# VHH binders against Putative polysaccharide deacetylase (cda1): the designs that were tried, part 20

Target 1, 320 residues: Putative polysaccharide deacetylase (cda1), of Schizosaccharomyces pombe (o13842)
Amino acid sequence: MYETRDLTGNAGKPVDTNPWPNNSKIAVSFVVNYEEGGERSLLYEDEGFETFLTEAGLMPFPNRPVRERSIESCFEYGSRCGFWRILNLFKKHKVPFTCWAIGQAVEKNPVVVGAMEEAGCEVGSHSHRWINYEGVPPETEYEHIKKSVQAIQKASPSNSAPRSWYTGRASLNTRKLVCQVYKDLGLPQPFDSDEYNDDYPYWVADPLASKPGAEDDKGLLIVPYTLEVNDMKYAVAPGFCNSDDFYTYARDAFDVLYEEGLEGAPKMMTIGLHCRLTGRPGRFRGLQKLMEHITSKEGVWVATREQIAQAWSAKHPYKA
Below, E stands for the ipSAE of ESMFold2; O stands for the ipSAE of ESMFold2 at other seeds; V2 stands for 0.75 times the mean of E and O plus 0.25 times the DockQ between their complexes.

## First folded at step 10 (VHH; framework vhh_7pa5_2)

Design k1 (from e3 with G56D; at its last look DockQ between E and O 0.45; V2 from the best seeds 0.00; counts 0 for: pae E 18.8 > 2)
Fold by ESMFold2 at other seeds, look of step 10:
Structure k1 (fold): chain B 320 residues (1-320), chain A 127 residues (1-127)
Amino acid sequence: as target 1 above (320 residues)
Amino acid sequence: QVQLVESGGGMVQPGGSLRLSCAASGFTFSDYAMSWVRRAPGKGPEWVSYISSGGDWTRYADSVKGRFTISRDNAKNTLYLQMNSLKPEDTALYYCARSDLTYYRGTSSFSYHMDVWGQGTQVTVSS
């Protein structure tokens, strides 16, 4: 599938039709990653404890096959406190987010799906486990993808399957496997966010088509995500030292894209959040400031990724 | 309640064939990958074959490749194992097992986690 790379995109040309409602100058997607309960642990028969995107610094003997309760406790803060703090802020400002929900995390705390739906938020899938899927056999990854969709749908009061998809640490097989699972379940193709390479959605060929451009090629919409306007930078280098670093960076990214929209090139922006990171009170202040900044401006559409995908598709349909 | 019931075992001569069936009830069969596992006299369990929930993927232990065929009928909630060219070393109690592949141990190795088992059906290959 990744035989070539698309280094060109639109070659710097603005899209010809503003797809955003009310002639909005920017579409903003807040994303909340709900990963707590899906991370590596001996409880789940993993080989060791989780070390990625945690509060703990250097860990003595980090590759040991033991449980590390301090790390597990930090994840528990995300599900017990951080998720709810973030959700309440979005309810206060009456704007939605999209959740990347890990299927196993949903199984272990299903109440979060109903809470998000009640607040008008979208619950997408982050696959079943929070692990690196490179090297996982295709049949195992297929079953994980299917299990995650079913777990989220089962927890959903509206019986809704996730429409948006992000794996993160994906295999080269992931995109095709995700599409295959959705087809096998009789669901419409999801919107794929396992790209980081543009400021608006774009189409690629349907991975399940006989060949690109064939009559059976219905396209696949990519809704890019971000690793830089993302609170993961609190936990990786070079990163954010305090909540003003996050706020300033995200504000400046918003202002640049907003100004481009005012000049006739409206785009989208994603802001990535993690319950256990930004949910901490000291970091949460940065999100509060950003929310006040964004909601103070006219011509801003804060939307779910499904809403963004639908608005884009209506104005820019796939042309095989 | 979740139940797996195997049938189709018996005695056959070397070179013969048998078809095992496994009837599933108490869960949505089409949501789960399935495996056959066997236990020979005096030995521990040996994984034999795997089939994905939709039937698109199959795998076999080296000892049975080319001789055994796993299949499923999701409309009838039934798993099958067609066993051809049977050998005396295939003599074992054959179990139907529900696979749970919801997580993976982080090495290059791979294992099938199995959470529900049937009672087994005896296959005896002897002259």
Scores: ipSAE 0.000, ipTM 0.322, lowest interface PAE 14.1, mean pLDDT 89
Fold by ESMFold2, look of step 10:
Structure k1 (fold): chain B 320 residues (1-320), chain A 127 residues (1-127)
Amino acid sequence: as target 1 above (320 residues)
Amino acid sequence: QVQLVESGGGMVQPGGSLRLSCAASGFTFSDYAMSWVRRAPGKGPEWVSYISSGGDWTRYADSVKGRFTISRDNAKNTLYLQMNSLKPEDTALYYCARSDLTYYRGTSSFSYHMDVWGQGTQVTVSS
């Protein structure tokens, strides 16, 4: 399935039918990554402590086969404080987000799932651990995918399985394995966000079909994610130095896409957030400003990724 | 308390069969992959077989392929090992273990990590 690349997409042409409700000019997906408790640690038999997207940035503590309590403590801030601060902001503005929830993180703090559901947010899956899945054996990755779905469903007061999927540091096997797990569990095929390459959802062939275009090809909807309108840039280079950097960049990205929507090309936008990063008060101010900007505009649909997927597929169904 | 209890061992002649059972308690059995490991007299532990949490994936050591079958009944919290065509070389103490696969990228190798073990059940194959 990755033997070729699709460098063409829509070739710069807007789609011909606006799928967004109320003739909205942009669909905005806020994404909250809930990763705290799934990161690398000797507690979980990993080879060392977590060094990615931490307060240590690009000058991390030397990675050693030890526990690093300072890094663990910073993650704990995300689950103890940052998550709740972010959730309360979304409740105040009465708009939802989609959560990428790590299964192990949910197991260690299941109350977050019910809190998100009560607020009208979608709880998607971020797989079971927050690790790099490249090179992980297919049977191990399969088990992780399954465990994450079950952990989220078990923690869900409504017994809801995640409908949206994002691995992030995925393997070449991940997409097919995710579809296979969902099929084996008797669940509808998830919406896949392990792409960063478009401002529209788009269809690919069902990885489980006998071949692309066959009668058994039901398609797989891709709902692209982002690594650039993303608070991870507080922790990578080139990145954000302060909350105004985040706000200004995200605002400008929103304004460009909103203007394109006003001129006949309504698209989607994703804004990626991490509990331990934007949940810090100094960074949180940037999110507050962005939320006020976005929610003050007419013709803006702030929606979950499931809602975006459903609206898109209704107007742009798969054509095998 | 998390416990694994093996049973079904015994003495058998070469070519015979045995079925091992492992009763799990103190944890949600269906959430975990499981393995069988054996320790022959005078030897270190040898991984025998692996089964995923749902039973969809099974793996076997080359020494037992085609003769042993791992299975599980998640409703009964029980793991099984059907051992057919037994050989004297299969004589060992057989352990049930809660497990997962571990990939070591530095060495490009795979290992079966096991965090909870049973006490073992003795299998003796002799004439």
Scores: ipSAE 0.000, ipTM 0.200, lowest interface PAE 18.8, mean pLDDT 89
ESMFold2 (binder alone), look of step 10: mean pLDDT 81; pTM 0.815

Design k2 (from e3 with A33S; at its last look DockQ between E and O 0.75; V2 from the best seeds 0.00; counts 0 for: pae O 3.0 > 2)
Fold by ESMFold2, look of step 10:
Structure k2 (fold): chain B 320 residues (1-320), chain A 127 residues (1-127)
Amino acid sequence: as target 1 above (320 residues)
Amino acid sequence: QVQLVESGGGMVQPGGSLRLSCAASGFTFSDYSMSWVRRAPGKGPEWVSYISSGGGWTRYADSVKGRFTISRDNAKNTLYLQMNSLKPEDTALYYCARSDLTYYRGTSSFSYHMDVWGQGTQVTVSS
């Protein structure tokens, strides 16, 4: 895997003029990252503290072997307040999101899984810890993947294992390890979102097959994610200064894809959110504006990633 | 009481085969990755093989690749080592060991995390 790169994709051609239910012109996936409690901390016997995707993320903040309570407090806002503010907005508009849930974060606050299920949202896995898995031994990463699936399933009132997967800061082994863990647990392969490279789902060869195209190659469906229509840009450079920056950027991305759908190339769009970022009231206004814009349009399907994967797979089954 | 008990050792001629077993009790076997470690006469312990808690990810020392196969049966709480094409250099006391690798601590050493060991089973390859 990764010996070659697919720089061609569909070469700009429309893949399907009607891939989505009800003749929808765009499928919109809102993603809520639930990471709070999985980040690096001396409390969890890590080497230091975590600043990424916080108010401190752009500062030259030297990491050292101490606890940094101010930054820990910023994460806690996400789990205590931001998550619920976001969930309530989606309940008000009666549309779902997909959650990337960190297993350890779920273990430390399991009530969020039931709350999301009750609201009709999908709970996928974000692995067990919120760390950079590049450089983590494959043996450790395997056990993290397994523990995250089990933590989410244990917290689930329906005892549901996650069907959607996103690691984010992944290793070259991550995709194969995820598939291996699901196989070992007797679960169907998850839909993988550790790609950022297309506006359509697409198939790759099963990482567990003897070789691409062999009889044992069942395929793996990729449902691409985004780092640009993503509230992480409040905390990275160049980024969003205020909630109107987020709203305007996301609206414009939506409008472009919606117009392409009207012209015969319906696609999917992802919007990435973090509880501790967009959950802050000043940033939240941008999400409110975006939700009003999107829900005011006809032919828009706001769906979970599982729903998008299933709709796509039904019309575009894997051909090894 | 957490226990690991090895069995299946014995004497074989060069080129022969043996299958080692390790019976686990007192803990949830399927939650732990497992290893085989051997100790040849007059030498320190040498890591032989590793298997993930679910069974699907394995590693082998270079000295045994292609000849040994690690496996596990989580329903029976048993770890196995199938040893083929045995050589006199494989003569050793073979231990099974348990580890928990769910938290990253900035190391890549498997022996650092092995917390429970069996008593060992002797394998002797000689004519």
Scores: ipSAE 0.481, ipTM 0.802, lowest interface PAE 2.9, mean pLDDT 92
Fold by ESMFold2 at other seeds, look of step 10:
Structure k2 (fold): chain B 320 residues (1-320), chain A 127 residues (1-127)
Amino acid sequence: as target 1 above (320 residues)
Amino acid sequence: QVQLVESGGGMVQPGGSLRLSCAASGFTFSDYSMSWVRRAPGKGPEWVSYISSGGGWTRYADSVKGRFTISRDNAKNTLYLQMNSLKPEDTALYYCARSDLTYYRGTSSFSYHMDVWGQGTQVTVSS
């Protein structure tokens, strides 16, 4: 896998003039990353504390075998306050999001899964720990993937396994391992979001097939994600200084894609959120403004990644 | 109360085949990855093969690739090793071992950690 790169995609051609329900001109996927409790900590016998996407993210700290309670406290804000503030906004507007949930975070606070399901949101998997999987042995990564699926399913009142997948800090083995775990559990292949390279879903060859194009190649649907329309930019440089920076950037991205949809090329857009970042009141205002802007427009479909994947694959089935 | 019991060993001529079994009890077998390890006369333990808890991910030592096949039946709590094209250097006491690979301690190097072992079953390849 990854022996070559697909630099062509659709070569700028519109893929479908009406891919979304109700003649919608854009599909909008809000994603909430639920990571709190899966990050590195000495409490979990990790070698050090978490340093990524924290309030201290612009001031590097040397990794040490100690606890950093201030960092842990900032993550706790996400699970205690930020998650609920964001969920309540989506309930108010009666639109869903997709959550990528870390399995260990779910084990430590399982009530969030039921709350999201009750609100009509999708609970996908973010693997078991919030760590960099580059260099983790494939054998260990397999067991992490499996444990995350089981943790989310156990916490689910409907006993639902996650259908959407995002690792983020993935290895070159991750995609194949995810598919293998789902096969071993007797589950349908998930929709893979570990790509950032298109405004449409697209098919790749099934990583478990004997070879691309063979009779056993069932395909794997990619639903691309984003690192730029993403509140992680509050914690990295160059980034957002205030909520209006987030709002205006996301609004402008929406407007461009919406206008392209009106002109015959309807696409999808993703907005990435983190409970501990946008859940802060000052940042949350930007999300409120964005929600008002998006919901004021005709022909907008705010949907889960599963819904987007299903709508796309119904019109564009895989052909090996 | 955790127990692993190997069986299926014996004497075989070079080029022959044997099928080893390992019966597991006292734990949820399907939650654990498993390995076969062997100890030849006068040598220390040598890892032979690995299988993931779901059965779909396997690995083999270079010395046995293409000749040995690891498998498991989670409904029967049993691990297997099919051994074909046996050679005199395959003569060893063969152990079934349990691994828990769900805990990551921050090291980038891969290592197998086996916490429970069986008593072993003898395989002897001799003309």
Scores: ipSAE 0.461, ipTM 0.793, lowest interface PAE 3.0, mean pLDDT 92
ESMFold2 (binder alone), look of step 10: mean pLDDT 82; pTM 0.819

Design k3 (from e3 with F110Q; at its last look DockQ between E and O 0.77; V2 from the best seeds 0.00; counts 0 for: pae E 2.4 > 2)
Fold by ESMFold2 at other seeds, look of step 10:
Structure k3 (fold): chain B 320 residues (1-320), chain A 127 residues (1-127)
Amino acid sequence: as target 1 above (320 residues)
Amino acid sequence: QVQLVESGGGMVQPGGSLRLSCAASGFTFSDYAMSWVRRAPGKGPEWVSYISSGGGWTRYADSVKGRFTISRDNAKNTLYLQMNSLKPEDTALYYCARSDLTYYRGTSSQSYHMDVWGQGTQVTVSS
């Protein structure tokens, strides 16, 4: 796997069949990352404190082997307040999101899974820890993947295992390991979101097949994610200064894709959110404005990633 | 009590086969990765093979690739090692070992973190 790159995709041509229900002009996936309690800390025997996508920004003297309580406190705002503020907005508008849930974060605060299911949201897996898996041995990553699935399922009132997958900071082994774990657990293959490279779902060869195109190749559906229309840009450069920056950027991205859908090329869009970032009141206003804009338009389907994957697959089945 | 008990050792001619078993008790077997390790006369321990807790991810030492197959039956709490095309240098005391691989501290080493060992079963390959 990854011996070659697919630089072509659909070569700029629109897909020949609109897979979205009610002839919708765009499918919109809101994603809420639930990471709080999975981040690096000496409390969890990590080598240092968390420095990525923190509200604190650039810390003086990073990469020290100490606890940084101010950063831990900011993550705690995400789980204590931000998550609930965001969930209540989606309940008010009666539209769902997909959650990327970190297994360890779920173990430390399991009530969030039931709250999301009650609201009609999808709980996917973000692996077990919120760390960079590039340096993690594949044997350990296997066990993390398995543990995250089990943690989410255990916390689920319906005993549901996650159907959607996103690691984020993945290794070259991650995709194959995820598929292997699901097979070993007797679960259907998940929908994989560890790509950023298209405005549609698409099929790749099953990583567990003997070779691409073989009789045992049942395909793997990719549902791309985004680092662009993402509130992480409050914490990285080039970034958002205020909530209107987030709103106007996300609105403009939505409007471009919506207009393409009106002209006969309906696509999907993802909007990435973090509890500790957009959950702050000043940033939250941008999400409120975006929600009002999107829900005021005709022909918009706000859906979970599982729903998007199923609608796509029904119209575009895998052919090895 | 946490316990691992190996069996299936014995004497075999070069080119022959043996199947080792390791019975596990006192813990949730399916939560743990497992390994086989061997100690030849006058030598230190040599890692032989590994299998993930779910059974689908395996690894072998270069000296045994293509000849040995690790497997597990989680319903019976049993680990196996099928050894084919045996050579005199495979003569050793064979141990099964339990690993907890969920711990990660920023190293890239594949130490397998073996925390519980059996007492071993003797394999002798000679004429």
Scores: ipSAE 0.655, ipTM 0.869, lowest interface PAE 1.8, mean pLDDT 92
Fold by ESMFold2, look of step 10:
Parts: structure tokens; C-alpha cells; sequence
Structure k3 (fold): chain B 320 residues (1-320), chain A 127 residues (1-127)
């Protein structure tokens, strides 16, 4: 795996069959990252405090090997307030999101899983810790993946294991390790979102097959994610200054894809959110505006990533 | 309370085979990665093999690759080491050990943190 790159994809051709229900012109996946409690901290025996995608990312001083309570407090806002504010908006509009849930964050606040399930949202896995897995030994990464699945399943009132997967800061081994863990647990293979490279789901060879195209190659469905239609841009450069920057960018991305769908090429769109970022009232206004825009349009399917994966697979099955 | 008990050791001729077992009790076996470690006469402990908690991810020391196979049966709480093509250099006291690798401690964490050990089973390869 990864010995070559696929720079071609569909070569600009739209897929031949609209997979979205009700002849929808676009499938929209809202993603809520639930990371609070999984981030770096000396409390968790890490080497320093968290500086990524925080209010601290705007501070002009280097990370230090100490507890930084102000940063921890900003994360706590996400779990205490921001998550609930966002969830209530989705309940009001009666549309679901997919959550990337960090296993350790779920262990420290398990009530969020049941709340999301009750609202009809999907709880996927974001691995066990919110760290860079590139430097984590594969043996440890395996156990993190497994622990995250079990933590989410344990917190689930329906005892459901996550069907969707996103690590983010992944290693070259991550995809194979995830598939191996799911196989070892006797669970259906997850849908993998550790790609950013298309407006359609697409198949790759099963990493566990003896070789690509063999009889044991059942495929792996990729459901791409995004780093650009993403509220992380409030905390990184080049980024968003105010909530209208987020709203305008996301609206324009939606309008382009919606128009392409009206003209015969219906695609999917992902919108990435973080509880501690968009959950702040000033930033939240941008999400409210975006939600009103999207839900006011005909032919829009707001769906979980599992729903998108299932609709796609039904019309575009894997052919090894 | 937590216990690991090895068995299956013995004397064997060079080129022979043995299958070691390790019975686990007092903890949820399927939550833990497991390793085999050996201690040859006059030497310190040498890591031999590792298996993930689910059984699907394995590693071997270079000295045993292609000859030894680690496996586990989580329903029976048992770890195994199939040892083929044995050499006199494989003579050692073989221990099974439990690892909890979910406690990653930043980039400086060690991969094989072994916190519980058995008493060992002797393997002697003699011509």
C-alpha cells in the first residue's frame, strides 16, 4: 500500500449512476469532531500541553513541559457547552451528523454517545488519543484502535461499534491496522475517511487481501474527508477571522457542488466541525447560517457517512 | 491473582519441534498484547515474539523469524509458541509476558511494556 499514488481518479468524469436517494443533487456530511479529553496533557503523561486547533495556537510562545490549564479549560468548553449547542442545532433541523469520537474522550464523558444516538447521529471512531500517530509504534497503534472501538461500543446504549473511521494524523500503517483490528474483533470492515482527495466515495483494494484482485479482496470503501471546508481554519493559517468567513466559504463550496448536481453530476460534500471551535457562540452563528442555507434547498440529502457509504455501495459495488 | 503459567518445554534434538503454551488467569486475556521472552544460560532476557490483543498483528526477533509462530486462543485464555527447526542456540527458559500497550506515553514510550510474567518453561536443544 501507498507504493504508488492515484493521481487519476475518475479523470474528471462524473459517475454513471446517481447513488443518492430521491434523486438528490448533493449528499452533505456534517462531521463533528469530539476530541475533548484525548488531547496532549501532562495529566495524561504526555510530554507537553496541546497547542493544535486551540485558542493557544494564537499565542506567541512555545510549548512547554507543564500543565496549561487555560488550554485545558478551552477544551472543556467543547465538551461542557459546544458539543451540546451543536447537537441541539442538528436536532432542531432534524438532520444527522457523523461524529469522529476519540476513545479516551468518550471514556471521560460517555453520555455524549447516547445523546448522539438518540438524535439519529452516527458515532464513528477518531482512534483513542488525539495525537500524531506517525511516531507511535504499530503495536501501540493497534491497541489504541481497538480500545477506541471498545470505548465507543461500551458507551453506546445500543452496544454499537463504530462503522466509520478517521485518524487524521495517521501513520503509513494506520489503514491496515484499522482493518486488522476490525477483523480480529469480528466486526464489519469500517468505511475509511483518511483521504482528502475526491468529491465521491471510491474503492481501494482490501489491505488484508493476499493481493489486490484476489478472491479474498473484498475492497475497502473510502469516504473522503476535508481540511478545507473545516472550522479548523479558525485556528490555523490561512484561516477564518469571523463566522461569516466560515459561512461564506462553506456556502460557496456547497453552491458549486449543488450546481454541478443540478447539471447531472451529483457529488458529496463534507463539513468539518470541532466542539471547542464552532461551539463558541460567535463562531456558532456561521454554522446556523450555513444550516439554514443548506436545509432550505430542494434535492439536498444531509446524511451520516454510513448512510452515504451504503447508498454509494448499493449503486457502485466493488469489482476486484 | 493475575497469573501466567507456561508449559510444553522439554528436551529435543536439533531440527526438532516444540509447542509452548501459556495459560492466563485473573485478568481479561483478550485485552492484552502478549510476548514470549527467553533467557539463555549466562545471558539476560531476549524478546522473542509479540502478538496483539486481538491476535492479528505479530512480530518476531530476527533470530527466530520463519521458525517460530506465535498464536493465541482468546476463548481459552491461552498463548502459544510453535517452535520449529530448533537449534542449540534456542536453549533457554521461555517466559510468557503480558503487555499493556494502550498506555502510550508520548513519543518516548517503549513499545513492549511487560508488566506480568510467568515462571517460565525450560527448552533444551541438545545433540
Amino acid sequence: as target 1 above (320 residues)
Amino acid sequence: QVQLVESGGGMVQPGGSLRLSCAASGFTFSDYAMSWVRRAPGKGPEWVSYISSGGGWTRYADSVKGRFTISRDNAKNTLYLQMNSLKPEDTALYYCARSDLTYYRGTSSQSYHMDVWGQGTQVTVSS
Scores: ipSAE 0.551, ipTM 0.828, lowest interface PAE 2.4, mean pLDDT 92
ESMFold2 (binder alone), look of step 10: mean pLDDT 82; pTM 0.819

Design k4 (from e3 with T102D; at its last look DockQ between E and O 0.72; V2 from the best seeds 0.00; counts 0 for: pae O 3.2 > 2)
Fold by ESMFold2, look of step 10:
Structure k4 (fold): chain B 320 residues (1-320), chain A 127 residues (1-127)
Amino acid sequence: as target 1 above (320 residues)
Amino acid sequence: QVQLVESGGGMVQPGGSLRLSCAASGFTFSDYAMSWVRRAPGKGPEWVSYISSGGGWTRYADSVKGRFTISRDNAKNTLYLQMNSLKPEDTALYYCARSDLDYYRGTSSFSYHMDVWGQGTQVTVSS
């Protein structure tokens, strides 16, 4: 897998003039990353403290084997305050999001799963730890994937297993391992979001099939994610300095895709959020403005990734 | 009391087949990856095969690939090793072992650590 690249996609051709319910001109997926409690810490016997997507700037010795309580405290803001501030906004506007939930973070604060379900949101999996899986052996990654599914399901009042998957810092084995774990647990294949390369869902061959195109090839639906319409850019350089930077960029991305939908090519858009980043009041204003803009437009479908996957699959079933 | 009990060993001529079983008790079997390990006369332990806790991810030593198949039945708390095309060098005491993978540590700390072993079952391949 990954020995060839698909640089062509649809070659710029419109895929479907009406893929979404109610003749919607755009499908919008808000994603909330729930990572707090899964990040690197000596408390969890990691090699050092978390240095990715934090409030800290450039550090001269970033891999020191110590606890950095200030960084841990900033993550705690996400779980204690930021998550709830964001959830309340979505409840006010009566639109759902999809959560990428880290299994260990759920184990340490399971109430968030029930709160999201009650609000009509989808709880997907972000694997078990918030770490870089690139160097993790496949044997260990398998067990992490399984633990995350079980942790989310156990915390779920409806006993629901996650249907959507995103690892982020994935290994070359991740996609196949995720499919294998779901098969072993007797669950339907998840929708995979570990791609960033299109404005439509699309099918790839089932990683578990004997070969692409065989009778056992059931396909795997890719629902692309984003690293650019994403509040992670508050924590990287060059990135967003203030909430208007985030709002303006996301608004403009929405307007471009919305206009393309009006012209006969309705697409999907993802907006990535992190509890500890956009949950800060100064950054939160940008999300408020974006929500008002999006919900003021006709022909907009704000949906979970599962809903988007189901709508797309119904009109575009896999052809092996 | 955590326990692993192997069975199914015996005498076989070269080219023959055997199926080993390992009955697990005293722990949640489906939560653990499992391995088969063998000790030939006069040699130290040699890892033979691995299976993930869900059963779908397996590994084999090069010396047994294509001839041995590891499997598990989590409903029956049983691990299996189907051994085909047996050779005299497969003669050994075969153990099942429970793996204790480090689920909480960083990516650089991976290792197989086997914390529970069975008594072993003897496999002898000779004419």
Scores: ipSAE 0.499, ipTM 0.805, lowest interface PAE 2.7, mean pLDDT 92
Fold by ESMFold2 at other seeds, look of step 10:
Structure k4 (fold): chain B 320 residues (1-320), chain A 127 residues (1-127)
Amino acid sequence: as target 1 above (320 residues)
Amino acid sequence: QVQLVESGGGMVQPGGSLRLSCAASGFTFSDYAMSWVRRAPGKGPEWVSYISSGGGWTRYADSVKGRFTISRDNAKNTLYLQMNSLKPEDTALYYCARSDLDYYRGTSSFSYHMDVWGQGTQVTVSS
């Protein structure tokens, strides 16, 4: 796997059959990352504290084995306030999101899973810890993947295991390990979002098949994610200075894809959010404006990633 | 009381087979990855094989690849090692070990972090 790169995709051709319900011109996936409690901390016997996607820039002593309570407090804002502010907006507009939930974060605050399910949102998995998995041994990563699935299912009032998967800072083994864990647990193979490379879902060979194209190759559906229509840009450079920057960029991305849909190429769009970032009131205004823009348009399907995956699969099944 | 008890060792001729078992008790067996480790006379411990908590991810030392198969039955709390095509060099005391992997605190080497060991079962391969 990953021996070659697919630089071609559809070669610029739109798909022949619109998979979106009601002949929608665009499928929109809002994603809420729930990471608070899974980040690096000496409290969890990690080697240091976490600064990524926080109010902090580079600390003067970045390689220090200490707890940084101010940064931990910023994460706590996400779980205590930001998550709920965002959830209430989606309830107001009666549209769902997909959550990438960190297993350890769910263990430490399980009430969020039931709240999301009641609102009609999908709870997917973001693995067990919020760390870079590239350096993690595959054996350890397997156990993290399994633990995250079990944590989410345990917290779920419907006893639902996550159907959508995103690691983010993944290893070359992650995709195969995720599929192996789901197989070992007797669960349906998840939809994989650890790609950023298309405006359509697409199939790849099943990582567990004996070889690509073999009779046991059932395929794996990729539902791409985004690092650019993403509020992480409030916390990285070059980034968003204020909520108008986020709103304008996301609106323009939506308008381009919507116009392509009107011209016969209906695609999908993802918008990535973090509880501790967009959940802050000043940033939240940008999300409010974006929601008003998107929900005012006809022919827009705001859906969970599971719904998008199912609609795609029904019209574009895997052909091994 | 956390406990691992190995069985199934014995004397065999070169080319023979044995199946080792390890009965686990006192903990949720299906939550833990497991390993087999062996110690030949006068040698230090040698990691032999590893299996993930769900059973689908396995690893083998080069010296045993293709000849040994690790498996587990989580319903019976039992770990197995099927040893085929045995050689005199496989003579050792074989231990079942529970991996001390920190699912909450990042990464660990599985072979380095074994926190519970059995008493061992002797395997002797001789003409």
Scores: ipSAE 0.406, ipTM 0.765, lowest interface PAE 3.2, mean pLDDT 91
ESMFold2 (binder alone), look of step 10: mean pLDDT 82; pTM 0.832

